# Designs tried in a protein design chat: VH-VL binders against q9h9l3. Part 37

Target 1, 176 residues: q9h9l3
Amino acid sequence: PRKMVAIDCEMVGTGPKGHVSSLARCSIVNYNGDVLYDEYILPPCHIVDYRTRWSGIRKQHMVNATPFKIARGQILKILTGKIVVGHAIHNDFKALQYFHPKSLTRDTSHIPPLNRKADCPENATMSLKHLTKKLLNRDIQVGKSGHSSVEDAQATMELYKLVEVEWEEHLARNPP

## First folded at step 1 (VH-VL)

Design S2j (framework fv_sotevtamab)
Fold by ESMFold2-Fast, scan of step 1:
Structure S2j (fold): chain C 176 residues (1-176), chain A 119 residues (1-119), chain B 112 residues (1-112)
Amino acid sequence: as target 1 above (176 residues)
Amino acid sequence: QVQLVQSGAEVKKPGATVKISCKVSGYTFTDYYMHWVQQAPGKGLEWMGLVDPEEGETKYAPKFQGRVTITADTSTDTAYMELSSLRSEDTAVYYCARHDSYGYEFDYWGQGTLVTVSS
Amino acid sequence: DIVMTQSPDSLAVSLGERATINCKSSQSVLYSSDNKNYLAWYQQKPGQPPKLLIYWASTRESGVPDRFSGSGSGTDFTLTISSLQAEDVAVYYCQQYYSYPTFGQGTKLEQL
């Protein structure tokens, strides 16, 4: 019923030197942190660099991965018409080749009250790892095996909930 | 102007570990990737891996995965390559080489470090 | 991995004559978005590190004599030395940087 989800994507490197970021995993959780979507996604281009230390993606994950075009359709059905929460979410939308209305987008890397609660400058861009440690006393993105997009999406939703009332009131008075 | 200066020759026994350094000067260390390349005697060039000194990201060639560790120390502008479980086949000259993320491949190379592995 | 194959393995050329070295990649190193070939050529003399000669398949590195030229696109590339000088006796390597670097096996250029 509550029309709010959190998203986190993992990208692999395609193109020259693997410098192009292509979607290779997407996780979406609901308001309570329950997983609505979590799939490995096969890019349409040859994967040059799995970026495993960050993405957590290995060749084995691509064997039964959902092709990009199909995955994109599934993801967009979940996102359309909902409030979408993410951290540096412009990167996720770019990887999805998708435009989501700004009025329905919440980026935890650009919420001044959240930084204030973490004793950080209000207009600085803080990492998800830093905010999660400061505000939730939890370590995420630990070790060399790569990030879990489910863990990141869950942390992002929990962070947003800390400022939800204040930030929704702000947005109602200052529409994007 | 730009210089990559490597540590001196090493002689090691099979099973040992070697760690060689590459100290840079004449440019901003964090602006360029640092790569390591192996050249066995009378053989061609083989890429081992890279490090991004700014982010700490590393990538390793499959042949060396599990035996090579590449690191960067921004306080001393020095990159390191550590190779463990040495075999006689690891006898080679090892080069560090700079890569510009906005341009061409290896524009500057270290002078090379000879590592000899013998029983 | 992209496999780089050079030909010939060695050649001998008289001073003042043309030397031609070929390089083939197992897949295209041409990127459509920027229309660049991610291909470099290096010269290595005994006891020295490799020296960059050509990048982007045909762009000459600063300080490299104009007798050196690179050509080709996609999977087939050529390094040409228009008039061999004694100092050009060396081993030459092609290298792709479309993905993580791989080198050709090298071509030894000798003076005839």
Scores: ipSAE 0.000, ipTM 0.466, lowest interface PAE 14.9, mean pLDDT 87

Design S2k (framework fv_sotevtamab)
Fold by ESMFold2-Fast, scan of step 1:
Structure S2k (fold): chain C 176 residues (1-176), chain A 120 residues (1-120), chain B 112 residues (1-112)
Amino acid sequence: as target 1 above (176 residues)
Amino acid sequence: QVQLVQSGAEVKKPGATVKISCKVSGYTFTDYYMHWVQQAPGKGLEWMGLVDPEEGETKYAPKFQGRVTITADTSTDTAYMELSSLRSEDTAVYYCATAYYRDSSGYDYWGQGTLVTVSS
Amino acid sequence: DIVMTQSPDSLAVSLGERATINCKSSQSVLYSSDNKNYLAWYQQKPGQPPKLLIYWASTRESGVPDRFSGSGSGTDFTLTISSLQAEDVAVYYCQQYYSYPTFGQGTKLEQL
C-alpha cells in the first residue's frame, strides 16, 4: 500500500453571476487507479451556472446528489494522512474548504521534471490534458459535455508515477 | 431552433474526392462535437469520425483513417467531411450529427443527409 | 472495436401489441465509475435521418412517447414499445458510445 491517492473535483457556479466555484463532484483513486470515491455533490447554495462544458454537471445529477457536508466528511476521511496527488490541486482543496499539509501534497501542474519530459518550459503551468497527451499518449477531457473527474484523477496519478522516484528524492533533500 | 443543413447530392467517379458541408444554426458551434455517419443504400449506420470545432482536434474510425478528413470553419459555423480515393462501395447517404450537451451520447440533431453516388 | 448485434432482423406486430427488440454488445458498455450504460436507441423512417429515442440505455429523450422504454445492462439491452402505433413502423438501431461509436445492423419493425 503506497498510502497515496489522486483527486479531481468538478465545480459549478454559485453566488453573484455564478462566479463562486462550489463543489459538485469529487473522484478519488488509489495508487493503482482504482476508484475509492466518486459522487455528485449538492452545493448548499443555489446553482446559477452548471458550467456543463467543463464540469459535466447537469440538473439531473443533483436529484440524488450527496449533500456537501456529508460528502466533505467522507472525502476528508480518505485524504487525511495520505499523500494526495492532483493537478492545480489548490482549487480542489479550496472547493472542499480543506487544508492539506504541503509535505503530503503533490501538484502535477508544478513539478518541473514532468514539464521537462513533455518538452515544455520547466516553470510553465501546463494543462492536465496537454501533459497526458504528451507523456502518456492518451486523450482525456474529450468532449463538450464536460470532464470525467475519474479519468482526470487516474491520469494525474499515472503522470505522477512517471517522476515519483525523482521527485520524492528531490523533496527529501528540499523539504517544502 | 437547432438546424444542421448539408450541401447537395454529388455524383463522382472512382478515384475522385468529395467534400460535403454541414452548416449549423441555433446553437454555439464551438460548444459541441460534430460527428459524421455513413449509411450505404439499404444498410445500417457507420460512424466515420468527429471534429471539435473549438480546438480543431479530430478522431476517425479505423475503417476510414487515411481517407477521411473532417474540418470545421468557425467563421462560417460550417463543418466539412472530405472522403478521398472514392470507390463504388462509398455510395451512401452521409449525415452530420451532434449531441446537444452530450458529445457522442445520443445524437439528438442530424443534418438532412447528402447522397454521394460513385459510378463510372 | 465493439460489435453491436440486434435481434431479430425484422418483426411484424399488430397495432396495440407489444414489440421487443434486442441488442447485444461484444463487450460491456457499462462504465463502472458512473454506473451508466453507454447505449442509445434510434428510430429511422425512409428518407429521414435517425431520431434519438433513448440514451444511457433507459433515459427517454425529450418528446419521445412513454410507450418507448429501454432496459438492460452490460452487454444485453432491450427496446420495448408497449403498444404499437402505426407511426412506429420504422427501422430501429442500437448504438454504443463507450468507445468509438458503433451501431447494430438494425431491426425492421412492420405492422401485421
Scores: ipSAE 0.000, ipTM 0.469, lowest interface PAE 15.7, mean pLDDT 86

Design S2l (framework fv_sotevtamab)
Fold by ESMFold2-Fast, scan of step 1:
Structure S2l (fold): chain C 176 residues (1-176), chain A 119 residues (1-119), chain B 112 residues (1-112)
Amino acid sequence: as target 1 above (176 residues)
Amino acid sequence: QVQLVQSGAEVKKPGATVKISCKVSGYTFTDYYMHWVQQAPGKGLEWMGLVDPEEGETKYAPKFQGRVTITADTSTDTAYMELSSLRSEDTAVYYCATVRGVIPEFDYWGQGTLVTVSS
Amino acid sequence: DIVMTQSPDSLAVSLGERATINCKSSQSVLYSSDNKNYLAWYQQKPGQPPKLLIYWASTRESGVPDRFSGSGSGTDFTLTISSLQAEDVAVYYCQQYYSYPTFGQGTKLEQL
């Protein structure tokens, strides 16, 4: 079947009062968790708020960062035609200004069987950190330096693999 | 009022090391990169590198990599540029600056420090 | 790195006349996503640090006189002083900030 990748993006605040979320890092891993892409990305607008506590991004990361248009082209070449796994993945696609077909999208924040395995309400939106701790017995997003998008993408792929067989069967019977 | 105030002129012999300071006032020192720029006599401006005063991380231009060390002391709001193994061609005015490149809305320069390397 | 080249190296202009300085980058400094040119112009007088005049190729820095203007896009840029005043005698530098900062070699503007 189709190749599968997992993605996680980090955003910084641009625009008035830093209210606009702009792409500033993207990590993509393959099915086995190997890194296919991991780059800091220079937003087309001035950064007002690095949101470092969550993004892990600092001013130094922007010095050699790949301009948004170039990074976007590289990223879309990797994603096109593949099954793309993410957590609350709409935010990543919005930051990329990209539409990915729903039939090829897997959002680990909206997979009822995954929540069920974590003893959470099936229709609740649970954080990646909570699901990873509950189901994989692994702590991610630890410390004060912000999140690692590589770590998050790897965890997201592993979470999906826990329900892959049953969820792909569900999607085959109930196409999006 | 933003001010970048540099240490005074230095005269050094070949092979020596020079360390120049840049004291900051009028803005939050940790919010912006501090850059260093070299200007040889009668020549143009050449970027040397930068430091993030908050984290201490640095980036250096390839020409100066291995000889330059840029640091920041947040307790005194002072940035430093240290250049080792001095040669006569290092004779120049050195500037600290928040030059455009990373933070386009912010640009200030120190007054410059003349370093003369002669025997 | 991006190489910046200015022309001419030296220019002499009479008071009240127009001065024009050119700057060429080895690659485009126009970022298509925001449609901005990542180019600045600086003025440097003897014994003083450089002073920012223009950024985004054509946006005048606060406090800079209206006689200074910038134009151009992509790889070719121009700084114009519409009517030279004595205080404008200086060396002028273009600088790209699309990547790590690099400067042109400078243009010395003298009064005839």
Scores: ipSAE 0.000, ipTM 0.455, lowest interface PAE 16.6, mean pLDDT 86

Design S3 (framework fv_sotevtamab)
Fold by ESMFold2-Fast, scan of step 1:
Structure S3 (fold): chain C 176 residues (1-176), chain A 120 residues (1-120), chain B 112 residues (1-112)
Amino acid sequence: as target 1 above (176 residues)
Amino acid sequence: QVQLVQSGAEVKKPGATVKISCKVSGYTFTSYYMHWVQQAPGKGLEWMGRIDPYDGETKYAEKFQGRVTITADTSTDTAYMELSSLRSEDTAVYYCATDYRGYSYGFDYWGQGTLVTVSS
Amino acid sequence: DIVMTQSPDSLAVSLGERATINCKSSQSLLYSSNNENYLAWYQQKPGQPPKLLIYYASTRESGVPDRFSGSGSGTDFTLTISSLQAEDVAVYYCQQYYDTPTFGQGTKLEQL
């Protein structure tokens, strides 16, 4: 398959007072925005806070969810060796308990040319929602029913494609 | 804007080695696999192998394993296919091809082809 | 390796008539995560490289006339030309890209 995918994860609260972020959904799309993976994931720990307003996760989604260990294996098979695009992607990798090489990681929250295109300060960390509205004229994360990780992954790939040639050339000259 | 331009026709003797080039333009060379496909006269298409230009990883079809070597030069955005120990049945048009728009598209861009004739 | 087998090897069809080409794979080309079949169809005219017509078994490439359609899932696939035009005379290949790429042997489409 393709060398480039985009990922977005949804987390729920586990641990004391729901302060630990645990993976509860992962969506991966290819370069064209087609879904390669989209599963609800059962955390190994008791869910204290579904964070439904943001995650879109409800108790019903956990009934047939893929256990974390199995889901992680499936996801890592898709990510390994590929360029992985995400927004604030460190949080996704942390939830997956996974290290992806920096040379193959693209974080749309830290790409100066992308902020420049959006008429935003190059060093600012802009939200996915803001960049998507500004550059793609598309509203995502609408309403109070939670985010769609598929929608977020698709938007993230589309944003990266706007600067792909320029940024890949930059990285070739200035390796991380 | 996306273009794959191959080197010109070659005539070789049995036992010789041929090296064909495929120069790309219009996209980031290191982000996509480059494939090589053989087509003997009046016959179908046969995948030979591919390279990941980013790290030089190659995979070859069993039929060509041991005789084919695919390489990439990122300084010139050029992929190469080298076929050794040539036989008369290696007479064919050789194509480079990429899945530039993504793996969901199959091979969406092809070079124009290079005819290699192997004769005594 | 996944073996791709086309049928027939050749067929002749009159202008305006329907042409049907079949392709079978030795294993399923359906990728469970996206529910897509990793099968493409190509058209090749003499002296030219293959041209992508259809990908994901049924999605038509931009610029390809709507008389071309792909169908099928899993192991059995069909390319249909609803009304043959003179420019459609060519060899047609199916190709899987689910695993290491393999092509069918080709079907030569001629005008009666």
Scores: ipSAE 0.000, ipTM 0.453, lowest interface PAE 17.0, mean pLDDT 86

Design S3a (framework fv_sotevtamab)
Fold by ESMFold2-Fast, scan of step 1:
Structure S3a (fold): chain C 176 residues (1-176), chain A 120 residues (1-120), chain B 112 residues (1-112)
Amino acid sequence: as target 1 above (176 residues)
Amino acid sequence: QVQLVQSGAEVKKPGATVKISCKVSGYTFTSYYMHWVQQAPGKGLEWMGRIDPYDGETKYAEKFQGRVTITADTSTDTAYMELSSLRSEDTAVYYCARELYYGSDYFDYWGQGTLVTVSS
Amino acid sequence: DIVMTQSPDSLAVSLGERATINCKSSQSLLYSSNNENYLAWYQQKPGQPPKLLIYYASTRESGVPDRFSGSGSGTDFTLTISSLQAEDVAVYYCQQYYDTPTFGQGTKLEQL
């Protein structure tokens, strides 16, 4: 058997005009929603745009934040060999500069049965906030100070648990 | 500019330990994973393990687990591979190899190789 | 571990002729999120370390002649040399990096 975790990352803008998304916070929770990792991460490049409205990240959070190289090593130790659940998880893996095997990846923005339960088109990409409200009757990402990556990771795990049995059976019959 | 230079050939007795070095130049040592690959005479390539020189994190192949130790010295930009409890079947050329992109385990630069002969 | 199997074990080709080397993986190397196959090809000449030729199944490494090309997807991959040169006599290895790295057993290419 494989162990399972859920991940959510926050990104800030680096590079020309702040157009590059760089990792600035990562939260990882276990199957029960307990926090395994939650750190602010210092990008290797100058931060041009904190994107605070969405990321919740401010300059103060970067003081003594974990350097990207060290944080990446810590995060990959947790993810390697585990089933990793996320929402639009390709963005998180891109920010981590990391490949995770498709057979061990679960993306809640790309699970047709989950959309079906939410009365949404099976092939549509629905936001984490919308799916969580429809299926768990819970409001996340509330307020003006940005998102909580811990809250988002916890919601993502709970959403996956709603379809876990049927989706794991599907993947066993249809290996990626 | 990029060079990986390995230490010279070694002759060891069964049961001995060997330690091979790989000194790098022409790039930032801590920015790339360093891997070690074994090639027995007339045989193919077998991955042994790798190190992240930035924090010293290692991963080892199951076949070598318990006998191989990979280390890095950032003050001299040198990676090391130590193999203990040597057997005659460990006679091989050992290569260090640099990972091309972060998170992809394919190798753009290789050391010249170090021949380790295990004989009594 | 993902098992890599090459065919043939050895191949003899005349100068100027096309050479084809096959590589099969025990499971798919295609990652659908980036649509990339995690497969590399190396050339090794006697007394030398392996040299990277191709990565992501079909991307040619800088400095590699355009007579070398990689193709395939999923579990079946091919390295093609469109017109064999004398300097191409070598052993060729495929390698997957979808999981812990594993190599094929090698294909020895000789001049006929």
Scores: ipSAE 0.000, ipTM 0.457, lowest interface PAE 16.1, mean pLDDT 88
Fold by OpenDDE, second read of step 2:
Structure S3a (fold): chain C 176 residues (1-176), chain A 120 residues (1-120), chain B 112 residues (1-112)
Amino acid sequence: as target 1 above (176 residues)
Amino acid sequence: QVQLVQSGAEVKKPGATVKISCKVSGYTFTSYYMHWVQQAPGKGLEWMGRIDPYDGETKYAEKFQGRVTITADTSTDTAYMELSSLRSEDTAVYYCARELYYGSDYFDYWGQGTLVTVSS
Amino acid sequence: DIVMTQSPDSLAVSLGERATINCKSSQSLLYSSNNENYLAWYQQKPGQPPKLLIYYASTRESGVPDRFSGSGSGTDFTLTISSLQAEDVAVYYCQQYYDTPTFGQGTKLEQL
């Protein structure tokens, strides 16, 4: 069996009016929830909007942040050859300017059995927070810690594990 | 366990200044933003501003900018809202409210409210 | 500022029946990066402060009965009480926190 990791990224706003989403933090955990990577990342362009209410990122987090190019190399090294689990993971890959093979990607925002288990419409796009509350009876993204990409990555992995067997069998019969 | 206890009702004349307190207990005061919300009699809710008790950083609604001052005393776990140049339209119940998620302006715990009456 | 509009302004529902309150925002409250809707629901009884019921459109606050549920996305949201209880008589407010916080005008829910 292939090794599995979960990823979650936080983005800030760069470019005109801060509408460009740039990677500012990335967290990667293994199957057991152990942290493999957790770094603040400095975008190559000037940050216009920290999007703190969404990202949890503040200016002080960028003081010793890892330059994007360096961080991207580190992250790709970890992801290579792995099954990568994420929630709405297309946003993470877009921010990384890297797209993992579809056959090795698992997006918990698009797994019908997971939604069914949460008593949600199978084809609906549910939030990580909602699924975590429904299926794990756990509150994430609370308190002054703000968005914790580590916490979110761990929750994503745990959610996937609830449907892993069923979904992997489905994918084997219906490869993307 | 978490409690927000506000100071008592106030009666003020137009042009005066009022200062309301909100004392917290049951959680770490400096770990959550504290917000203030106005509610005129029989009316809806209106956000006034907030403070980060950790460093004293504040944000104010444009409507109240220049008249409202929010402060925090970490030694007593108390937040304050001061409103100057009072008008009859400022007659309302004022609430302190704790922000549940850092940076997201929704509120899980509220004070009991403080009625401020402005009349000549 | 984002304008929040609730409907109806008042609603009378019999005990045990479903109550539905709608809330519309002047712009989308959905943040595409995390797929969250920045919308909360509050319950306020006379002489009391608002009480948080729902946040991020559909997540129930701890201690809130299962009969309360939030749904919707983008600009249209709904608070549903599946079976009205006597203690549910109150004014309900929606609130966005996508931008500077703003509240709906409130919906008064009465027992029929």
Scores: ipSAE 0.050, ipTM 0.636, lowest interface PAE 4.9, mean pLDDT 92

Design S3b (framework fv_sotevtamab)
Fold by ESMFold2-Fast, scan of step 1:
Structure S3b (fold): chain C 176 residues (1-176), chain A 119 residues (1-119), chain B 112 residues (1-112)
Amino acid sequence: as target 1 above (176 residues)
Amino acid sequence: QVQLVQSGAEVKKPGATVKISCKVSGYTFTSYYMHWVQQAPGKGLEWMGRIDPYDGETKYAEKFQGRVTITADTSTDTAYMELSSLRSEDTAVYYCATGPDYYKYFDYWGQGTLVTVSS
Amino acid sequence: DIVMTQSPDSLAVSLGERATINCKSSQSLLYSSNNENYLAWYQQKPGQPPKLLIYYASTRESGVPDRFSGSGSGTDFTLTISSLQAEDVAVYYCQQYYDTPTFGQGTKLEQL
């Protein structure tokens, strides 16, 4: 009954020795895969490591990027009160410095029925790329130019839809 | 409201192992590192290590390597610190601590657990 | 590891007077790219866990009275209590988070 969205974020390395993962892009899609939000985000700290091979982010993307504080407000307005789907979503929430209710959070890296459909051990943490290939017969995160957070968010929503009925019923019987 | 609640005081003999818990509420357990800090009686604070509760990745201070094990149970939102081969110098209050920020300064602490090692 | 050294080990100050506690690091805690010093200050009372007072050397934690202030940069830092109140009697610790966390040995603040 709640509205549902999927989120994926890209992080760059900031802080001493590039140790801190700071939000640098966020994509949010609706249930049908339509983009609700997709912005480059400017961290408040100097970027030490763009992590371009994975993030797809380059210095050019930071020109006119939305400052973190403003982007966070926009993103939280979209997420509040909705069921939020993500893959290893704790990383996204950590980067947003945000605590979304566990009862409204769906993490496709921790859904045993989804792993079962992919012929993977139920309690293993499988990558988004692996699950998408196995269950949707689609290759994502291809090449050396980095990941597309829009593509990842869309794949994540489609993966969740494969187990939505079963998992929502499980959560109703076993509230978090 | 964020709260870290630790298990009660322990009395152990030299050579024994102690395992103390830290149960969290009021935030998503897997979103932030959980750290453990030792404080010997009348002494200062010493960082022991941390865990990322999401994947179980741990990092330990060199002084405690080989004797400390930090684990997390995401089904109960509880972190554990296990210290083996106890010696009298391990008599201390042990704290779990976390920050809502990503950095390694701590604005939330457990109440502390006194471990006494006596012969 | 970065070594943190506090001075003095103990300090007695009359109510209403200024208290000053120093902290020195064995290497610079200043990250040049954001001009922030990765240093925090804590207050600890008997039987209680430490309470965060200040982070980034000079940023006061929410709810901490404005009589507490932090200053300094690089390797030399100071915590100042402008007008001591009875509830400020405690042990104070500095902590660096530039690398693996390390704490100073503590400064015991007593009322004269």
Scores: ipSAE 0.007, ipTM 0.513, lowest interface PAE 10.2, mean pLDDT 88

